# VH-VL binders against Zinc finger CCCH domain-containing protein 19 (NERD), part 4

Target 1, 84 residues: Zinc finger CCCH domain-containing protein 19 (NERD), of Arabidopsis thaliana (Mouse-ear cress) (q9siv5r801to884)
Amino acid sequence: SDETMEWASKELLDLVVHMRRGDRSFLPMLEVQTLLLAYIKRYNLRDPRRKSQVICDSRLQNLFGKSHVGHFEMLNLLDSHFLK

## First folded at step 1 (VH-VL)

Design c11 (framework fv_prolgolimab)
Fold by ESMFold2-Fast, scan of step 1:
Structure c11 (fold): chain C 84 residues (1-84), chain A 121 residues (1-121), chain B 106 residues (1-106)
Amino acid sequence: as target 1 above (84 residues)
Amino acid sequence: QVQLVQSGGGLVQPGGSLRLSCAASGFTFSTYAMYWVRQVPGKGLEWVSAISGSGDTTYYADSVKGRFAISRVNAKNTMYLQMNSLRAEDTAVYYCARDRYSDEYYGMDVWGQGTLVTVSS
Amino acid sequence: QPVLTQPLSVSVALGQTARITCGGNNIGSENVHWYQQKPGQAPVLVIYRDSNRPSGIPERFSGSNSGNTATLTISRAQAGDEADYYCQVWDSSTVIFGTGTKLTVL
């Protein structure tokens, strides 16, 4: 479509916009990972019983499609949200 | 048969470069994260780098960050480790390994045979 | 970075039970994997996620993980079990291996 050329999925843009106070501009993968990890820390989303696991709040459940996600699994799943 | 076959090791002078290769067969390569793990002869295992299934996400141990670059070409079922600015302390056997992403981690269940890298004058 | 502490060496008599520990603060909250490595060979996964055996690993190998200590137990030890053993966890965005234990079967 000629209307929009989104660089990321709707779900990833929701996270980016939230963390960057409305800024939707492109971010490289490493910067998106930094934002995601900051989000997890800010909202205390790591499972205290399994530190390598993240307990997804509503935003992350929309992003990953899961209620719980492993740390490397989570970072790998981010790849699918970047649009070429 | 599920296997990882490595190549590209050898002797190199300090400051030199080497590229290691890890060729995968018997499984859907693009769905697995891949890792490089090294072992100094006589010492323990040390994680070096990781790459996501798509190749877009990479991680590095602090000791190699800025000098090593991990990459993969899924169409060729092959992963690489480009090693630049090599130091004597990089002398080790380098292993490639796969780790399955799922709801919970499974550990590294398939390993390559290892490739010796010797950095010496 | 966090360290997973293992004893440098453990000796076990043929046919007896060996126990190899992996110490880490609150390690019971992590998934612990165990690898066996024989001289000149790549590591072999022998236990994943605390207590699960991969296909092909004998029932003599078992694992547990609680509090600050994970344990690999090898019952009815055989000469072929002589090897280096490593525990491993995922912590944040890093892979952490234990310091390694050499198991000698007497």
Scores: ipSAE 0.007, ipTM 0.631, lowest interface PAE 9.5, mean pLDDT 85

Design d01 (framework fv_pimurutamab)
Fold by ESMFold2-Fast, scan of step 1:
Structure d01 (fold): chain C 84 residues (1-84), chain A 118 residues (1-118), chain B 107 residues (1-107)
Amino acid sequence: as target 1 above (84 residues)
Amino acid sequence: EVQLVESGGGLVQPGGSLRLSCAASGFTVSSNYVHWVRQAPGKGLEWLGVIYSGGSTDYGNEFTSRFTISRDNAKNSLYLQMNSLRAEDTAVYYCARELDFWSGMDVWGQGTMVTVSS
Amino acid sequence: EIVLTQSPATLSLSPGERATLSCRASQSVSSYIHWYQQKPGQAPRLLIKDASNRATGIPARFSGSGSGTDFTLTISSLEPEDFAVYYCQQRSNWPLTFGGGTKVEIK
């Protein structure tokens, strides 16, 4: 059969495809973190009173399941989106 | 009717631990931001920390090591775990809601008194 | 942390008089100051949001103004129920901080 296992969840792929203009090829964790931080900066999602906290837009709410996430919480939640 | 009710206060010995509860009715805690604020007798208000709708928490710098905020969505309740209590922790403890991010604490409980004394 | 200094500590006035309360921040907080009222034995009540916006149900005699570091709460004509302690709170920087309070007491 066709071996078409995706490397990431649909929610993480949505972020990656958005940031890489349609490219859904494998990206290691550090590179995904770089894209996530670029996304947060581009859409100005840092909490203005606590820069280590992020206010999730719709895409990040789909990804993290939360309206707010801390920096280390984001890293833990990202790990769960890499398929085994 | 939107309401918050604190409980679990009382007399505790120095070095002891205590868990306060904050029960919500008329709204869902996971859809809002809920703060803990304390007030020592005859003194002003002091912010302790917050749990965001997504479950993340932040604390005032002097509370980070001794106090933990948690939430039970099934019981629509919040908790403040207080460890290594000192006489200076004697205060009325309030929980308070914000509807939108940092829009102001619009609903407060009546508070629960914690007295730390030998 | 941002320190908020409220003055005067105590304001002694009679019903019908105008009350003017000050809140000064140790650094700029833009317009990100809230005001709360606390009566003896009661929890605080949100009064003014983001310097000048009255919270729901708050009478028109309460008004707020200011920006940057200097903020004012004004009660145009004191009613008996207005004798209370008033706190400012900043939402500009972590951690959240309150001022020390101004007690408005009957003369």
Scores: ipSAE 0.005, ipTM 0.596, lowest interface PAE 14.3, mean pLDDT 85

Design d02 (framework fv_pimurutamab)
Fold by ESMFold2-Fast, scan of step 1:
Structure d02 (fold): chain C 84 residues (1-84), chain A 121 residues (1-121), chain B 107 residues (1-107)
Amino acid sequence: as target 1 above (84 residues)
Amino acid sequence: EVQLVESGGGLVQPGGSLRLSCAASGFTFSSYDVHWVRQAPGKGLEWLGVIGTAGDTDYGNEFTSRFTISRDNAKNSLYLQMNSLRAEDTAVYYCARDTEFYDILTGFDYWGQGTMVTVSS
Amino acid sequence: EIVLTQSPATLSLSPGERATLSCRASQSIGSSIHWYQQKPGQAPRLLIKYASQSFSGIPARFSGSGSGTDFTLTISSLEPEDFAVYYCHQSSSLPYTFGGGTKVEIK
């Protein structure tokens, strides 16, 4: 077990904690993706011109390092936030 | 249920033009990014390009000058305009549906049957 | 662009045997790899999405694994209908790319 190590980056944990009312326990990749997509929908961050594109708010800019990300790029960048 | 049907393939001379169509049914076409993928005889799959829900496009590097993807959401149709065709463009052309942005499913979940384009003199 | 290398190019096996197909990416793509089956004269069929998630209706004998640059598609026990060409596809970044395919043929 590795109970003393965080399972994700600080930036990803910020998103997870925000969406789960303070719960920082481990989530597998598919569940994190579902949570990220729920965040995007909740805050209306989809580009109105192209629904596969996301206009990053401050939290997602902190997570992805970009002002705009495509759906596919976003999923790949998300993987880099899982710690082993 | 979900269906994609390509049409418009045929024999074209080198230097010619051809327009392919893909008719979509069984889903809300306007909510999906849709792709064109081609396959030369005896060869593998090659991604050609995509059109987003608002009509913005991205292409594979070798296709940007000669091919144009468009869509008509009112007609549930996807198009590929092919110009300055070469013998090496001979292939089966498939349209494919990408997953909805909010869907957990990724990848090209539904494909058309393909339409054959032969570029020969 | 990201290059996907599939190996072997051809895999000759008998029904009932296990098939293991490899796909390697030229750079890390996380889990953004998808597997397709294509039979002669037919369109590709999605089998596995996001490295390890089975698409609806796909038999349990098909499974995927891997992350980063090395990915595997496994068919635990080949059925006659499984002899086909298999392609991997990355959706990590544009332009999307496919591997060259692995042909699983009857020995």
Scores: ipSAE 0.015, ipTM 0.627, lowest interface PAE 7.1, mean pLDDT 85

Design d03 (framework fv_pimurutamab)
Fold by ESMFold2-Fast, scan of step 1:
Structure d03 (fold): chain C 84 residues (1-84), chain A 118 residues (1-118), chain B 107 residues (1-107)
Amino acid sequence: as target 1 above (84 residues)
Amino acid sequence: EVQLVESGGGLVQPGGSLRLSCAASGFTVSDNYVHWVRQAPGKGLEWLGVIYSGGDTDYGNEFTSRFTISRDNAKNSLYLQMNSLRAEDTAVYYCARVEDYYGDFDYWGQGTMVTVSS
Amino acid sequence: EIVLTQSPATLSLSPGERATLSCRASQSVSSYIHWYQQKPGQAPRLLIKDASNRATGIPARFSGSGSGTDFTLTISSLEPEDFAVYYCQQYSNWPYTFGGGTKVEIK
């Protein structure tokens, strides 16, 4: 099987590598969600008026293609970034 | 006070179409995620789809080709367009809002019954 | 999709007794489980969110626990209004899925 294939999209790997100090090893969906939530907290990306909404910075806009996302929306958008 | 009211259910022949409405009050639909969930008589809950605050939609895999969610911001209402209906689509259809924190359905409508039968 | 298995399917008890309801996930959902109560002819009502946090207005007799794949809803002392069907729901993975429900009925 082709080991040069990445397990995730370039945009998702950018987030993972950033949060894990260069480690690009495979993470299951739950662990990716944990990293994403830590990122949102670290950079204070919650909408102060609508805490279910995230205001996407440049990295999350590259990942999601949207200026604002909610939790359920993030789950569905993340699914498209896993390579099978 | 937050309220969701479904309407438009009724008896439909197999292969027919029906449009359900969900009228919201006490909150703005374009500021929230609103989902459709159905329940067949005597059975459990089944997630159907969602419309996000930005207007994009997603559906369960079984529903993608036959069901369409839309909204009218001026009327503060959602719609579920149902096509090519089958007997197994017989169910109570609920619209439900997601609150300020992660995937919790905090307010539900009372539901509207759709019966697909000859 | 993640499958949620609720057990028992039916729990027959008397008012004043303790009810313990189980929800098991086919894979880890962390703590991303909500519980709902549904009475006949009514819409579901949010009861417990994120495995253990009571929703607004929910009496203290309701509690939730668990993480990973094994979750429990406990009603410490059943009141007459608590006889209903209870559903768990996960939001860890798309699509959202619900358990098959546990019916709590009068013995």
Scores: ipSAE 0.007, ipTM 0.637, lowest interface PAE 10.0, mean pLDDT 85

Design d04 (framework fv_pimurutamab)
Fold by ESMFold2-Fast, scan of step 1:
Structure d04 (fold): chain C 84 residues (1-84), chain A 119 residues (1-119), chain B 107 residues (1-107)
Amino acid sequence: as target 1 above (84 residues)
Amino acid sequence: EVQLVESGGGLVQPGGSLRLSCAASGFTFSSYYVHWVRQAPGKGLEWLGVIYSGGSTDYGNEFTSRFTISRDNAKNSLYLQMNSLRAEDTAVYYCARTDYDFEYGMDVWGQGTMVTVSS
Amino acid sequence: EIVLTQSPATLSLSPGERATLSCRASQSIGSYIHWYQQKPGQAPRLLIKYASQSISGIPARFSGSGSGTDFTLTISSLEPEDFAVYYCQQSYDWPLTFGGGTKVEIK
């Protein structure tokens, strides 16, 4: 391994660091998904009329590149942010 | 008159491709979500996927790799690109609309177009 | 995915009788259930949305009830045109799923 190599993209690390109070340590995909879903719930980002849709705030727009993402779409987009 | 009309169905060999169309009239197409739903002969209804007014899509898990939904709001048209077709894809294919409201009800359906996958 | 189980598979009834059709969800879905009628060779037709809300143009004899996991479609007095297959469908989560259908046939 390379000690300068991050396990995730800058955009995913921004979410992880925010949710884990500065902790950048590796999280497996399932734990990252759990953390993302907790973020969405905490900030009420589900579209109340379209529960399968997430209305992206600035952090999620940086992560997904979109103003709106579907539930399964966003979970698939997470895979591209893992560098290990 | 609010209508959806499918076209493009037909006989195709296994491994082939088809593009289905759905033409909308009598309403503001761009304001609605539109779905593809299929029904094999003598069987029930199966949801394939949806395209939202902005062009984002969601699919049933089994369809993500072979089927692509797109729309052209200027032409009031919905499309389903079907690749690597199999005998089990034989079905009537319907387009249907929903409002963006989470109280989804597919209130307008096309008449369906038959796709037969056979040698 | 959320599985919807419709029962019975077939109801054999006469015109004028009351029909009661059940739809059971594998998990709680609130009121996010919709009911459709399908006649042979035709597309489905929306009858009831959001468990119990009426649809413009649908006869008053059709009504829906229930919440959570157990839902019912009721036809208070069957007319000849009501003999068809009925499907429930959930919109609580993706993927959208349909029940297997209940066929209401003439006795």
Scores: ipSAE 0.006, ipTM 0.599, lowest interface PAE 13.1, mean pLDDT 86

Design d05 (framework fv_pimurutamab)
Fold by ESMFold2-Fast, scan of step 1:
Structure d05 (fold): chain C 84 residues (1-84), chain A 120 residues (1-120), chain B 107 residues (1-107)
Amino acid sequence: as target 1 above (84 residues)
Amino acid sequence: EVQLVESGGGLVQPGGSLRLSCAASGFTVSSYYVHWVRQAPGKGLEWLGVIYSGGYTDYGNEFTSRFTISRDNAKNSLYLQMNSLRAEDTAVYYCARSDLEYFDSGMDVWGQGTMVTVSS
Amino acid sequence: EIVLTQSPATLSLSPGERATLSCRASQSVSDYIHWYQQKPGQAPRLLIKDASNRATGIPARFSGSGSGTDFTLTISSLEPEDFAVYYCQQRSDWPLTFGGGTKVEIK
């Protein structure tokens, strides 16, 4: 196991742990993007009026700091949650 | 029926440019990852790049400066702009889709490919 | 980028024989490997998803296994239509990468 640092922010790990039933092990960017899109689908968070926009629930508001986020914007914002 | 059809291939001079098109029917391109994959004659598959939700793109490292993927949602079509072409870009170019909303389920629908030949 | 190494490059077998194809990743990809079949002059066909899940319409003689860095595609008894090139592909990280392919040819 890695004892020195987490691979991701607390906010991203919260999403990962929720979606992977407690598993917090490292995931690369594409897998995290896939997991995020699965979360959005599961909780029906797409804005019905603007299909490229996501209406953030409390978990995604903690992750992105916004109540609404575009698909391109949110994928870019994920990069900041990966720790070295 | 669900299908992808490539067009725009042909003979081009070294240093030239070419734009390929990929037309989708039976599904909406903005709801999927849509990839460009190429294959040189007698060689293996090489992933070139992808476009997905919001118009976000990613590319293989060797393609970022010369190739650009774009999408026209109104025409339900994808494009690959190829610049500064070299002999080693000679290949069949495929477009292919994979699932965006759940887990990536692999590239389940492919076009038939379009041949690009770079030669003097 | 993640490099996928397929072995052998060529596998010469007869109909009815078992084929075992390997794909090795340069780093752990969990189970995020897909397998494709390609026949001459045709686009690739998705065969196996995420290491072990057969795609729709794929016969039961095809199976996949593996996790981490080592993956295997098995064809339990080769049919004439199975002689083709097989590629593995990882979806663990950008850029996506394919293996170099294994050609299964008639002995």
Scores: ipSAE 0.013, ipTM 0.661, lowest interface PAE 7.5, mean pLDDT 85

Design d06 (framework fv_pimurutamab)
Fold by ESMFold2-Fast, scan of step 1:
Structure d06 (fold): chain C 84 residues (1-84), chain A 121 residues (1-121), chain B 107 residues (1-107)
Amino acid sequence: as target 1 above (84 residues)
Amino acid sequence: EVQLVESGGGLVQPGGSLRLSCAASGFTFSDYDVHWVRQAPGKGLEWLGVIWTAGDTDYGNEFTSRFTISRDNAKNSLYLQMNSLRAEDTAVYYCARGDYEDWSGLYFDYWGQGTMVTVSS
Amino acid sequence: EIVLTQSPATLSLSPGERATLSCRASQSIGSSIHWYQQKPGQAPRLLIKYASQSFSGIPARFSGSGSGTDFTLTISSLEPEDFAVYYCQQYSSLPLTFGGGTKVEIK
């Protein structure tokens, strides 16, 4: 069924489900970016000495594959997590 | 207090090369992404590229093969290496500091005065 | 790349009048727009960030609005120092792009 087809990678869905309390319904790229920024703010992941850098927790390390990521680097990496 | 000062512009022949410098002061340079933006005489602003705090670079599509951005955090300096210059590269070149509020975008809060590059035969 | 189209190219007005400047994106960009003012011989100056938020020290007569593809910069009552070129800039994706600019000139 179409409900078994995912619109995003398992790593991106983990973030989306966490931030939306179980809701995995489709979100456009700009709304996913908004959720990601809210996640970073909520968990205080911004590097206080390097404003453009995020210190990845375990969820973001699974999503991006890195311990540190820049703002636009995150935007570029998100694109690979959308499944058509 | 926050200050960006460009240098290295001047007259160059077509096919020549120039290296522009931007000296930063009044802030912790290594904490910021820094950008080059150019403006041809009487024309609009054109984003050239950025060097991120980690040292990675991204460029506008026109600039990827001829222009290289680098930084030296120990010297609080940003550089633009320009090769194979053409008449259409004639412009004022600005360095600009990129900043964010709540990670929701990049704006240029401080700009240098610009340095003029003239490519003429 | 995202293309920003500013209109009109030139806006001729008198001091005291209201100026309304348009910026249209080639695709939806949420609120991912900033506005800059440039006076002759000077570097640009940030006015409005995130479509509608005034940057520190910017006079209250400047305001921004819009979302999606259509954005507006409004100057409620033009002062002599406001006659300048205004640029919008998007930050939704790389490469970063500017609009072509709107020149606000004295009628």
Scores: ipSAE 0.015, ipTM 0.666, lowest interface PAE 6.1, mean pLDDT 86

Design d07 (framework fv_pimurutamab)
Fold by ESMFold2-Fast, scan of step 1:
Structure d07 (fold): chain C 84 residues (1-84), chain A 122 residues (1-122), chain B 107 residues (1-107)
Amino acid sequence: as target 1 above (84 residues)
Amino acid sequence: EVQLVESGGGLVQPGGSLRLSCAASGFTVSSNYVHWVRQAPGKGLEWLGVIYSEGSTDYGNEFTSRFTISRDNAKNSLYLQMNSLRAEDTAVYYCARESDYGDYEWYGMDVWGQGTMVTVSS
Amino acid sequence: EIVLTQSPATLSLSPGERATLSCRASQSVSSYIHWYQQKPGQAPRLLIKDASNRATGIPARFSGSGSGTDFTLTISSLEPEDFAVYYCQQRYNWPLTFGGGTKVEIK
């Protein structure tokens, strides 16, 4: 089977491909954060009672492994999804 | 020239199945989000579900077990498989593309097909 | 699911008059309301995105406002082609939902 080196985990690539209409090319951390925040805004995943808290849908649960994540916790967890 | 064209509607009996098609031209379905929306005669719009660019799907809660959205990238088309049809499924079915894909900020269904009529009756 | 209530159900007006259409959400939807226009026998047309942003090609006489639970679509001066049914739609929570529609009909 053919192998291709990816720059990110399968879970992060799923988010990136979703938001970028199929484009899986490399994005630096700051751009990935912008894209993640756009995803959260698009699906309105912030807890209205605690804006620093994100209520994870299935895609973010796959990405973060949690049903709820804090804003800064979430940004820290992103780092583990960049390969190398 | 960007357009969507639905087909496959018709008369089906309760409990039957039907597959609708939606053919895209002027853009690629694998690079866009495409929704299915229905409208019963004389009534309002009802969201059914969406297929995202990567191929995953989301549905309205009442449609999850009976309706399936899929696509064929080679044919630049998407489908709505409808099973266990009921009289209340009688409606015009639209496919619609989501707008402003380049900036991650603006949403909304900017291109719609003409619709295809499904009638569920004995 | 979030319920959107549009009022009035029917507006009977003449060309040149101002139309004001309301959409009220069962819970706060921030600014995440879209507006669509539908003419008889036709598919819906996107008018306004996220409460106040006109879609491409939409005339300046159409404007949207509101946040939270109370949203308004305004047509400043009705043209003959504006007599149609108008729907609001929320994207705040899934599933996506539409309002019941407001029919703007000629008096």
Scores: ipSAE 0.017, ipTM 0.690, lowest interface PAE 6.4, mean pLDDT 86

Design d08 (framework fv_pimurutamab)
Fold by ESMFold2-Fast, scan of step 1:
Structure d08 (fold): chain C 84 residues (1-84), chain A 117 residues (1-117), chain B 107 residues (1-107)
Amino acid sequence: as target 1 above (84 residues)
Amino acid sequence: EVQLVESGGGLVQPGGSLRLSCAASGFTVSSYGVHWVRQAPGKGLEWLGVIYSGGSTDYGNEFTSRFTISRDNAKNSLYLQMNSLRAEDTAVYYCTRDEGLYYFDSWGQGTMVTVSS
Amino acid sequence: EIVLTQSPATLSLSPGERATLSCRASQSIGSNIHWYQQKPGQAPRLLIKYASQSFSGIPARFSGSGSGTDFTLTISSLEPEDFAVYYCQQSDSWPYTFGGGTKVEIK
């Protein structure tokens, strides 16, 4: 881990900083997934017709580039945001 | 073992109606998205529509007014109601499933619909 | 809707040769591409999901690569049973669309 390197994309850091009250320190994938799921629950973003599908708000549209994403699709898309 | 079996295809006249069935075994349809995909003779695959695990439906824009997807959980079966049929609806119709990931891991054998006078 | 363009339409090859099949998306779809094989008179069979992940039971000679708009399915050494039509499909956005297919046929 080198602190001079950004560990994530700007879009992922925006989500992380928002959820962690300004804390931008490194989080491994499993912890980021937990944070993302907490965000989805807090903002009630699950499609009521498709509980496995998320309707992206502006933050998630910036993160995923899509208006809607499936659960495992989100996990796959998160990989591209880790610079590690 | 997951199986999907389509039935109900046959010959229909232009303007006619037909209902296709898809019987599932080895899994519960209400826990999956189940899709209809068609293929005209010698042509490629075309996505038609879906019924999601929660029971709501979506269709390709060309199909919304003429085709209806429904589900009978007690029979573990899926249906496609086809109305106002046209010659261009002649195709093999497949049912297939997804787990909310929108790739299709299991397919039926297909049932042939021929629209001809 | 997202349009998928597969090329070439037909590949004429001999057993033992390498096959390389292309699928291009009209806009970026990340890794949301899946590959299917279809033999005459049969339903499609899933080979590769999410650009590069082999589905269970699929022979190691099949592999997928790419991201964004350009995707490739590779068959490292064609077996007789591999002569079939191959389709790509995107799951990036509704409606879910398929490419036009590439037919791999015996020379």
Scores: ipSAE 0.005, ipTM 0.598, lowest interface PAE 15.4, mean pLDDT 85

Design d09 (framework fv_pimurutamab)
Fold by ESMFold2-Fast, scan of step 1:
Order: C-alpha cells, then sequence, then structure tokens
Structure d09 (fold): chain C 84 residues (1-84), chain A 123 residues (1-123), chain B 107 residues (1-107)
C-alpha cells in the first residue's frame, strides 16, 4: 500500500503507452529513444527539406513544447521527462 | 574512393546566369543529402542550400529567388542554377556530402567536399 | 538562425606552441558542433565531429571539447601543416550555420 509515482511525465507516458499498446512499465533512456525514433519514422515526421529536423505533430508538441525540434535537441529534451 | 568534382565556373557579367555541376562517384549518390557552400575571396564559408535524397530543397533566405538546386540521381550529379548574378556572388562554390541516412539521425557532418569551382561576376 | 562566433579572429603562433580556438553559439547546440580545417587554395576538411570526436585520419594533437554554447578546438603542439583557417559549424537547428573562422598563422 505504498504511494507510487510514475517514472515519467504524462507527456512521455502518452507516447510510450501509444507505442507499446497500453504498457506503461519503466523503460530506460535508450529504449525510450528507440520508441521515439520509431514513432517519427512511422508517422513520417522528419522535415523532408532538413532530415535533422522533426516537424512535431500534436503528441510531440505536447512532449517538447515546440512545433519543430532538432534531432539531438529532441533526444536531450527527453531527460527532463524522466521522473525516476 | 568517394569524390565530388565541381565544374561550370567562370567569368559572367552582372545580370547573367550560370549553371554549376557537381559529379559524384564512389558512393550511392541517391542516398545522400548534398549541399552547396560558397566562399568569397578572403572570406568565410557561407551555406547556400541543400537538396535531400527525396529531392526536397532548402536555401538560405538571400538565395531563394535567384538560385535553384537540382539533382539527377541516374547521372550521380548535383546542379546549381544561378540567375541574376551580382558582383557579391563572386566566390568559390563547393558541393559537400552530408553523412547520414534518411532514417539515420547521427552525424550530419560534411564528410566529403569537392575542390570548388570559381565564379567571377564582373563586367 | 543560430549565430556562431569564433575567437580570436587571428591567432599568431610558432611551431610547437599550443593553439586554443573558441566557438560560441547564440543558443544551446548541445554537442552538435563540427570543426573544419581549410588550407589556402583547398577545400575544407572535416576535423572533429559532434564537439569531441576526431574524424578518420586526424592526428591526436587535435582535440575538441565543450557543450551547450561554448566549444573549444585545441592543437596541443602546432606542426607546420596546421597553419590554416578553422571553422566551426552547428547541426542542431535549421539552417546549418558556420562561424566566421579563426586563422592560425605563423608568428
Amino acid sequence: as target 1 above (84 residues)
Amino acid sequence: EVQLVESGGGLVQPGGSLRLSCAASGFTFSNYDVHWVRQAPGKGLEWLGVIGSAGDTDYGNEFTSRFTISRDNAKNSLYLQMNSLRAEDTAVYYCARELGDYYDSSGYEFDYWGQGTMVTVSS
Amino acid sequence: EIVLTQSPATLSLSPGERATLSCRASQSVSSYIHWYQQKPGQAPRLLIKDASNRATGIPARFSGSGSGTDFTLTISSLEPEDFAVYYCQQRSNWPYTFGGGTKVEIK
């Protein structure tokens, strides 16, 4: 009966749950990055004029707070969403 | 093994047009984003524009109306069409390859450059 | 667009001396700075990628460091062939931009 907290922000959990068909169990950073990259590929979100840039759909705008993010900027922003 | 070779530079009058070519060899050209970078005599590097592996293009703001980048993957060639040339366009023009795949997000460094081709805009 | 400021504009040194070159970004670029070397009459050559990773064939005397907005290229002991112009470039945000360059010249 311990009080438990989620391991990630609501915005990151929304992505994880969507990609893992409801599974919200903990994932380490490298596996979260793998899911994010799969999401970007699946929804064709890379800027065709700058493949280093991601054009954020509504889910990624909620996650990153931006309409466009650089690929590695995006990976760095993930760290703030891990609550541990 | 990997090579990029620019050609088509020369003397052109203000208001004139010129088309530069960049011939690629030693790699699968169609898989790479390729860039044009210019350098005025004694000045620094200035990014001009890019054409992606899917044929998508982007340009620096000052180049959008006068310059057009295209590619012919069957010929392993990159082109820069330059119109309404000005004295300020006098520069060495380099083509460069960006390392990375369509779904690969690593690097994006310009790992190979051509030798450059000199464009002089003068009367 | 992200502005990269390189300093000093010119660095006058003798062979055997240490060179330290700075590149400062107008906003955070994480570690996504590349360094290029350009000798007179030649195309630029990739030297360091992503702040600290030496490109293939680049001697160990070249090293890069930094993250966020402040980056440094160090040449531990200058060889005659190292006198050149050095440019930083960011790949964090569109459009990619170059710094204005640092010329390392013989004293």
Scores: ipSAE 0.013, ipTM 0.619, lowest interface PAE 8.2, mean pLDDT 86

